# Ledger of designs, part 27: VHH binders against F-box protein At1g48060

Target 1, 365 residues: F-box protein At1g48060, of Arabidopsis thaliana (Mouse-ear cress) (q9lnf6)
Amino acid sequence: MKPQEEEEKNENMARKRSKSSSSLSIPLDIATDIFLRLPAKSVVRFSCVAKHWSSITTAPYFTNSFETRPNLLFFFKEADRFFVVTVPKPNRRPNESVSHTSSQILDSYQTPYPKHSCFTIKTESVHGLICFQRGTKPIVWNPTMRKFKPLRKPDKSWESLTVFLGYDPLERTHKVVAMPCDKASDECRILTLGSADQESWRTVKTNYKHHPSRGNRKNNYGPCRCINGVLYYLAEIDRHRLIGKFAFLGHSNVKNSLPMWVLEGEKKGEWSTYNFLPLSHYDRRLEFHFKLIGITNDGELIYVPNTVFKTFEVIYIDPIRKTFSLVKYEGVADKGFRQRNGLGEDKPLRGIQYSPNHVETLLSL
Below, E stands for the ipSAE of ESMFold2; O stands for the ipSAE of OpenDDE; V2 stands for 0.75 times the mean of E and O plus 0.25 times the DockQ between their complexes.

## First folded at step 9 (VHH; framework vhh_7zox_3)

Design u3 (from r5 with G35S; at its last look DockQ between E and O 0.55; V2 from the best seeds 0.00; counts 0 for: pae E 4.4 > 2)
Fold by OpenDDE, look of step 9:
Structure u3 (fold): chain B 365 residues (1-365), chain A 122 residues (1-122)
Amino acid sequence: as target 1 above (365 residues)
Amino acid sequence: DVQLVESGGGLVQPGGSLRLSCVASGFTFSSYSMSWVRQAPGKGLEWVSDISYSGDTGYADSVKGRFAISRDNAKNTLYLQMNRLKPEDTAVYYCAAEIEITWSDEYEFDYAGQGTQVTVSS
């Protein structure tokens, strides 16, 4: 048998093996239902296996329907590696004023460190996305998809800027908002993610010249919060501290203007309660200090250690119900974690950034 | 008022030893993780070592096996035993409470001392 016939047979066998996968075509509706019930990591894996599954998982109807519970996301850098860990919030135990529990991590991975990314989170997790900043360029990150998307500089003339991430509930789109922070300005740049013009910044003028705060590391996620499509942030007008408000208007035919206004005065309102939150907590039993990093959606204060050594513990305090919960998360910073990840035993985890109320999204950047 | 006062620095020959002390006041020392950081001439701050409230310790690779951090909560004192000192260890050493290291190699801390000079030279 001539060598050519064997090659053709092998190619034909390879072609026949590719055809005979009787892809038990799961009906689209059933597949969709199944995928909606799977962990995000599983869905991502399945999407890589078959094009037809990818078509389902990338479809807007699916991505919009895919909802996960809010979790605590934290990440840190070691050398050229970026570590990402997701831990679950414990269930409330309504009958216990004080509880000590252990929990496993939900997910953990490492990826090459994105060069030139800023360590300080500039934005909270907003519908599963987080925004970083490299100098004057924003970077959008999807922790679930493990993808980073660098954005262009919002304005070439800007020397210093702050970046916020919001979500428009009407349009169901993420929007990146950039403002200069070295000077008072009434200019804002807005980029809508997922749009055909993802590369274009829209210019919006605010009602007042203001100086948005860059925030500090202690103010995890920067000074900005997105609530129901409205960005709230700290800014200064002249020498007065103000709270800025930026609302996303999805249905406005006026693509060129988003209302942005500054709220004058610490009006006793929805944000007044935020200012009264304790910044730290001392655990008398554990005899150590915890840093407040945020509040859960259900109203619990989240306290974490600044430096993580051998164990990772989080305190949840409900000030209304007067409940205290200490949760030890297994598989974090322990010997096993360090060994698996090639981390030294005598090196504490530092520079950990936290994102409370993180939900997973399958959004492609 | 919060105070951190470092001491024990000085001039030492290569291969020599020093023991640094930091006395804390004005805050609950035992509730804080404590760190030593150093700044060499013309360089930025470098994390050296830390110790948790529970006594867990961490070390920079550059000092691992040579330096030992400890604390005495009863005395509100942080220590750094430095052995086998090298010229590269020459720096001002600072005691710091609740230090955070950013991805940009920046440091934030709640409290820090004025520092003590350590010079390693033949």
Scores: ipSAE 0.384, ipTM 0.736, lowest interface PAE 1.2, mean pLDDT 80
Fold by ESMFold2, look of step 9:
Structure u3 (fold): chain B 365 residues (1-365), chain A 122 residues (1-122)
Amino acid sequence: as target 1 above (365 residues)
Amino acid sequence: DVQLVESGGGLVQPGGSLRLSCVASGFTFSSYSMSWVRQAPGKGLEWVSDISYSGDTGYADSVKGRFAISRDNAKNTLYLQMNRLKPEDTAVYYCAAEIEITWSDEYEFDYAGQGTQVTVSS
């Protein structure tokens, strides 16, 4: 029989380990270390079959310490099903300017797509979470735990808004930010996920009235990035594009407005643009079928197809080393995948959304 | 000056056949994935068939086994062979390049033609 589980005071866990005299027992600290080294899928599977392991894997210490490697997540809707596939980033081969390789997908699953709704806007993946919106209602998704959490509307009177997702590394919390997008505004709403006082929206004023920018019609809505507690997003004032900056910082003061620092264009401030070679430089045939969706944490450009026929291929380009890598991912889009998932064998996959740099998280929604 | 010009439509009886053509100009045809999309009177757009830049094909369930898509990159021409036509196939058929269907089921594409009418009736 294992000792009574104690999930607080790491000092107490160490003392319990020293008191154990049985070679048959596994001390809590050792079991925790073993679980932290497993893939998230394995951790979830073990927690489902044993209560003892579930107490370890759901503890805040474990979920905050869980380490994963960044992957490419892609997902699509078919009929009333929502399909999710995770593919690994292949190892870089710096000695080779052009490579064509194959790799296996890491995981795939399907789940019912919420009936009578359309997820039309998503955020990038931020510390393992993604935020959709259904009209003006934000919905947070944890792809690892396969859970959706709808949030209260930021403001019942807003008819149009844009949602952003951020992460405050000092507080270790996710923040959801909503801004009106039907007119210029200096008002936004912020919600902290998992707050002790029940989640509620607070009002924050920005330094300038502005619009969040929409992207090109073919792209998801304008991109954003959260870096070290600061949300960067595209904004627009009088048809001029700007970079908005919204800091979360762990020492929030609820009576103050957070500043928004606007950096005008590439010709001013501390911002610059990088001009990279087009895809046609590397392979002229592919530029019109593949689109740029982002960049890996290692600085590689990621190009993906809009439509997936019988093979799924992703292009990775290192713009500094000027290398080209095409990876064919096995286990998706082929006959076996389609049969297991009830998909038509000759119907190409379309409407695919991608999230680069996705990490796994065990955060409970 | 991109153009996609469809032809080959017409009136045909149920069970008949038609071959649609789409001649492309003003872009590198061989680098594009091409599609046929149709619109019945009073209805929205419906995807019919795709052929990728590398020759992979796909078909909607409603036409699978009856329609065959092909391309001739030397002639910059996309084809759709339509056999065993049914009255439900009556529509304007559009040739399109690099279509995308959004999560809200809206059609987007780089290029599209003006369409050719196909009418199947006894």
Scores: ipSAE 0.245, ipTM 0.663, lowest interface PAE 4.4, mean pLDDT 73
ESMFold2 (binder alone), look of step 9: mean pLDDT 81; pTM 0.810

Design u4 (from r5 with T28R D110Q; at its last look DockQ between E and O 0.13; V2 from the best seeds 0.00; counts 0 for: pae O 9.4 > 2, placed apart)
Fold by OpenDDE, look of step 9:
Structure u4 (fold): chain B 365 residues (1-365), chain A 122 residues (1-122)
Amino acid sequence: as target 1 above (365 residues)
Amino acid sequence: DVQLVESGGGLVQPGGSLRLSCVASGFRFSSYSMGWVRQAPGKGLEWVSDISYSGDTGYADSVKGRFAISRDNAKNTLYLQMNRLKPEDTAVYYCAAEIEITWSDEYEFQYAGQGTQVTVSS
């Protein structure tokens, strides 16, 4: 059998494999509806399977409509690997003052640690995105898409800067805000993500020269909050007042308090401040110290362990309803998890950083 | 520059006790987690214990119930009380500090000390 006939057979088999993709042409509307109901992980996978599906899942109408419930995201670094875990918040059990439940993780993955990024969270999760900083360069991270986008330095002259991440609900865009933090300044730079000019920083002047706080690991995702499109952050003015540009934040020098600012009403300026004492909760049963990392959207305080060994438990406390919920998340830090991920058995997971109220976004960076 | 100076090691019989100290300088000691690691002859570096900036402690299973980590922030000193020592505890013990990388907001555990030798032998 002549070599030419084998090549034709191989080409014909390649051609026949290409034709039999019976395009199960799911109508666009049906496909969209289906995808909107799928987990983000599944949607991402489907997007990789067919261009047609990718066109749907990358479309602004879809990405804007894709909503997930707030979850707890945490991540840690081991060597050159970055581990990311998403766990669900359990449903409230209104009839139980004390509950112990178990839950599985929603998603877990590892990725090479980007050399251009820092490990410490610089910003909270804002509509599914998190901002890091390496030196003077911001990095935007989409945990769902597992993508990092380094940004250009906001200002060439800046030696030290802090970065915040906000979301504009009107424009439906993420905005990165950068300010110098080595000196008092009235200048900030704003970059709008997804814009045609996403590489350009816009200069905005503040009303006052101020020294924004850089934040530290103790602050978890930094001394910044985005609320209804407004960035609230800690800054020093004349060393006497901690003021944020976009909102005035009172800082009580009370070490270990989580200031919660709640906008009361639609009227500009009615803010209620709730100071929650870092109730380090020692769970006697677990013999673990828990730290407060934030509050859920529905008003529960989130306590996480400082050190994670073989198990991962989170405490949710509703101070109003006076409910206590301990949730054990299976598949985290256990033997199986460690083995699958090439982690040591006896070494605790350290340096874990948490992002409460994390929502998944399919936004392409 | 970050400096960690370990002391307190020595020769002890099985069942004995030692107390290690680590004096830290060059960073805000009270703001960072500290820990102990050890390296036995022919073995890799092993995590022993750590203590967070908030005072939370962790221990390797091999030393749990025998060792106690503590810190004195006023003295910038980390301690490791080692009780019921075993021959397998023989190692060079190093003090480790979580330090901030300049302007990166990245925190890493650094082993900046020279270590102190602990030998458990009959």
Scores: ipSAE 0.006, ipTM 0.277, lowest interface PAE 9.4, mean pLDDT 77
Fold by ESMFold2, look of step 9:
Structure u4 (fold): chain B 365 residues (1-365), chain A 122 residues (1-122)
Amino acid sequence: as target 1 above (365 residues)
Amino acid sequence: DVQLVESGGGLVQPGGSLRLSCVASGFRFSSYSMGWVRQAPGKGLEWVSDISYSGDTGYADSVKGRFAISRDNAKNTLYLQMNRLKPEDTAVYYCAAEIEITWSDEYEFQYAGQGTQVTVSS
């Protein structure tokens, strides 16, 4: 929080307090400060039960000021229900090279399964949003606010495409980017969320004809990663693999977005590789039951189980310090969780999707 | 080079029992979750049971209490003991490694066998 913004906020709170001649209502600035200190799940509950509290928690000042730590999100469907669970990243790394600990889940919920199912190819979580594909139809999801928003097809004639999700830190807006993936192309479609034009896809040309690599549901890596306003994605030109860059710098309808290109591979001085110890180095028995799904913002490798029977365990490996940490998360997959959610005690949880580095956002879709 | 070979199927009267076996080769059996799926005539695949690499078991509601899954890691063999068989259990039974379900409700496997027929009739 900047000192100027803090002092301006405090002045506004004091001004509104001085204006009130009774205790009939809480001044807006005071209520805002109270809500900013609450966990996201509490803020969501208050928004659901009272209109005047909802106006505070949906205001741009509040949503832009709300802060939360990255978490691991996982979700799955069962019959006609959609289940979502949030677990914390361990707060403190032990000094030991091998650790086995337990932790509590942060939140869980379920909703009826959407009639138009999401395809399993998804983006990473980008400033609290995740985008799915069902064929050529993108669907944006805010797990914190428990909202889905289907988008119109980027182009009626495209039979195959890949969707990316990015964030423009200058505009504080999300961008959905679609590229055809069945042949090389130098054009894409971009849609800005949260504007009057959000249902309008616009065409932007890239610097080179290419096609993006499709994500793989089994590996749960997603098709791209957005870092500091730049989309990084795997792509191919003439059967050579490379990493594409697409930078967003400017206003919602800016026509000057230009992707930048780097090549992945053997080119001298442009990329380096690191040789990480595989999971089998730490325990050979775990190698095929757990899959690598990503890397934390702190540089830890995350391995998750393919199928969850009676316990939910996640493996975190720091490849630089060579540490191994197995965390058992309480409050999920056990008898209590299954009974509370109407799940069978003898049916393993399957089809689980994961999103590491998920931050909570109060953005309204 | 991976093989899963099922055996032990056949014709049995209602109320009878069968023991299915699945011998695995070409991969480290003890590191995989193993299970059974079945396909009745004219129907899609149905999950029956599985057992994790660590010995945790799961059963479909339709077979719970009647079927028992087990594994012998030293023999690379998966078993399914089927008791109190019903005509509704008639199906081809497939041995599979790492059973997964897509969000389109289709089953996927890392490895699967050719199947063994189980027929329950008078």
Scores: ipSAE 0.337, ipTM 0.753, lowest interface PAE 3.7, mean pLDDT 74
ESMFold2 (binder alone), look of step 9: mean pLDDT 85; pTM 0.854

Design u5 (from r5 with S33E D105G; at its last look DockQ between E and O 0.15; V2 from the best seeds 0.00; counts 0 for: pae E 14.5 > 2, placed apart)
Fold by OpenDDE, look of step 9:
Structure u5 (fold): chain B 365 residues (1-365), chain A 122 residues (1-122)
Amino acid sequence: as target 1 above (365 residues)
Amino acid sequence: DVQLVESGGGLVQPGGSLRLSCVASGFTFSSYEMGWVRQAPGKGLEWVSDISYSGDTGYADSVKGRFAISRDNAKNTLYLQMNRLKPEDTAVYYCAAEIEITWSGEYEFDYAGQGTQVTVSS
């Protein structure tokens, strides 16, 4: 046997021996428990290492059980790159009326994204998913999984549409709701994510013809909120501004009927609460303007800078407790961040979009 | 063909007012979010204001409280009322549809006009 054949055999044996990855057969239950305690980023990495781990992390029981704390997600687009940064909300310090703290980022990454594409959030983060709209086509995004799912146009005849993202707590499914926004209509299309028919839009009629608002692109997200399986959105009926409401009623057995109800109500009280919230804040110490982007689940107003330079600070204000918290997030927009990401040192970050109360999901799109 | 034609620009003294108009044709105006961007000499494009389908408005901080955007869908016309004009408002103002912004501060849009010059000078 020529020395070359022995070397190839030895290399092949070495290659075969290196594939004996000692499948440390961690029992499924133990593995599950471990993974549930890990950061989402780690879980995703583990899923890429072994098929058996992937089988655990993709299983519905695991994905449904995987819960993370609400965080602040922000993202921006530069050319063909999409930058995503997750920062934690610090814990409240109940005994301090004013606090200044520093925090590290939880995660940051960049991903390719087509140039000249719309990147404006159309929906808030809903159980870890965010919905975009490119023209008349919705795009569902899982920031944790770094996956984008373009959807088909809900209706070929629609020239302009608005898209909402909701979550049905009964069915434990995400639903994309689309409605025309150029005219008053009683039609909506609903697509259920994760279903075998994920590519099919279901037609649902609303009780009234209405003109839903698409929102303003510069207002960070569309004028829609999903609360306990109900979509709340701004709409016009006969030139009156109203709050539309869709309720997701999941009937386990009827695949085809999502009753969508539009409630007419100028609840003066609900509108008044929004009008009293400061939309902006000038920080005298930082000498720049903050904008309100939302409210944390625990009732704090979130203010972010309009423009980010070398530092990234967020203000949390509790109007009830009368607390003020300034949080400096390290690793954002600083020299290191810019260098790692090939961003210019002198360029301010603009067009940053924010998603408060973002939770991570391992849902496969 | 899609056209956006701006008008109403001109020379005005500081503290003065102008009203810009943009007439749209060749597309369904009411189906688009419309807005204004401006470009000052030697500067990049800056977002000024936009208005949604339902009339929701947004403004840049620099113009907030001074400018008012409105639309008349029946006339396919977008308006920008500019009050208390400042020298720093000097720019070419463009009417645009579906304005997006990149990280670098560049703006993208589906359609835009040729612009109208606004000059604020004593």
Scores: ipSAE 0.020, ipTM 0.364, lowest interface PAE 6.1, mean pLDDT 79
Fold by ESMFold2, look of step 9:
Structure u5 (fold): chain B 365 residues (1-365), chain A 122 residues (1-122)
Amino acid sequence: as target 1 above (365 residues)
Amino acid sequence: DVQLVESGGGLVQPGGSLRLSCVASGFTFSSYEMGWVRQAPGKGLEWVSDISYSGDTGYADSVKGRFAISRDNAKNTLYLQMNRLKPEDTAVYYCAAEIEITWSGEYEFDYAGQGTQVTVSS
């Protein structure tokens, strides 16, 4: 209900102001302030009305300032459609160690699915983008702008690879990193999105011949993180498990430069461990119905249901503070949602993928 | 070399049972999700069941409650117990690793076997 009311209000406002622009222009600073306070879907729709609006929403100041709070992205395919749902993180309850609440979804939509994509092999969401791959061909997705962009193969001779997605906060650009995974290599490829030739892969040599540890191809929820311009991922050298580090800061614009590459090994003095309590500690009944899919940027464990029929519930656990929160999200999987989206039969949603820590971005692919 | 070898098919009366086996070699079986797809005469592939590396199972609605998938990682073997068989279950059954459906409705696998025929007929 709330998203429909907000969208209708915003559309009416944009239409009236667009018509008045033929006589006098709305000041850019006022229009910018209005657009920064709107939901991302409304900004996209308003940008189609006139060049003045599109100029505001594509300006570097606006796109760099327009980031929403992290959400959980939930998506799946059905027939020839790709469905996307965004749900908010729960509000923290400072005096509650156990919480059961309800919340509404923030947004949902459907779009045609790009052919021959394998969405189960994907990165985590990094500054609002997700990268899939189909064999050796990477595909970048902006869920906010509802666009997929296939990229050229990193190397025609590579028969097996995996991709990672990173973000350089100094350049304010995304990087796609491809590494061979069928054999140890000290060579990888990097592509900067939004560059003058964003289909141009460059070769980077690493300090060590290694290969990244594989995720599950069907449920490839990223064994990596990008933090402050550094990509962290699991790697192996001669059967020794390591953490690879790939620093982007200031390196992507120089062809002859190599990024700082640091591999951390399993040395006792270099590792800290943290033992999480199992889900059964908090509620034994839930262990058989939920699975761990990741961790929020705030350090909360996220558990999702194994099967989504008529309800959608998510469990958030802070393992340090020992807090437990179960949130039932309204507006998804129920009869109304299924009818609005042509899913009118009562059957489980299948092929569900999750991406925690998703922020909205207006980056044009 | 990767190989998946199915066995256990045959002719059975409606209401009968069969157990399919799939012996895997050439890859680390315990690291793969495994499953079964089938192809009825003159039709495309249909997903039947899968089982994750941790033992989580899934079933198509048409076989739920009648079929049971299991795996034995020590023997690199995938099983499908098929009970209360119906004539509509007649198909070639394929053992496959990492079953995925594309958005065009086609199935992709990392590996698949040659199949075993199951015929349910009076």
Scores: ipSAE 0.000, ipTM 0.137, lowest interface PAE 14.5, mean pLDDT 70
ESMFold2 (binder alone), look of step 9: mean pLDDT 88; pTM 0.881

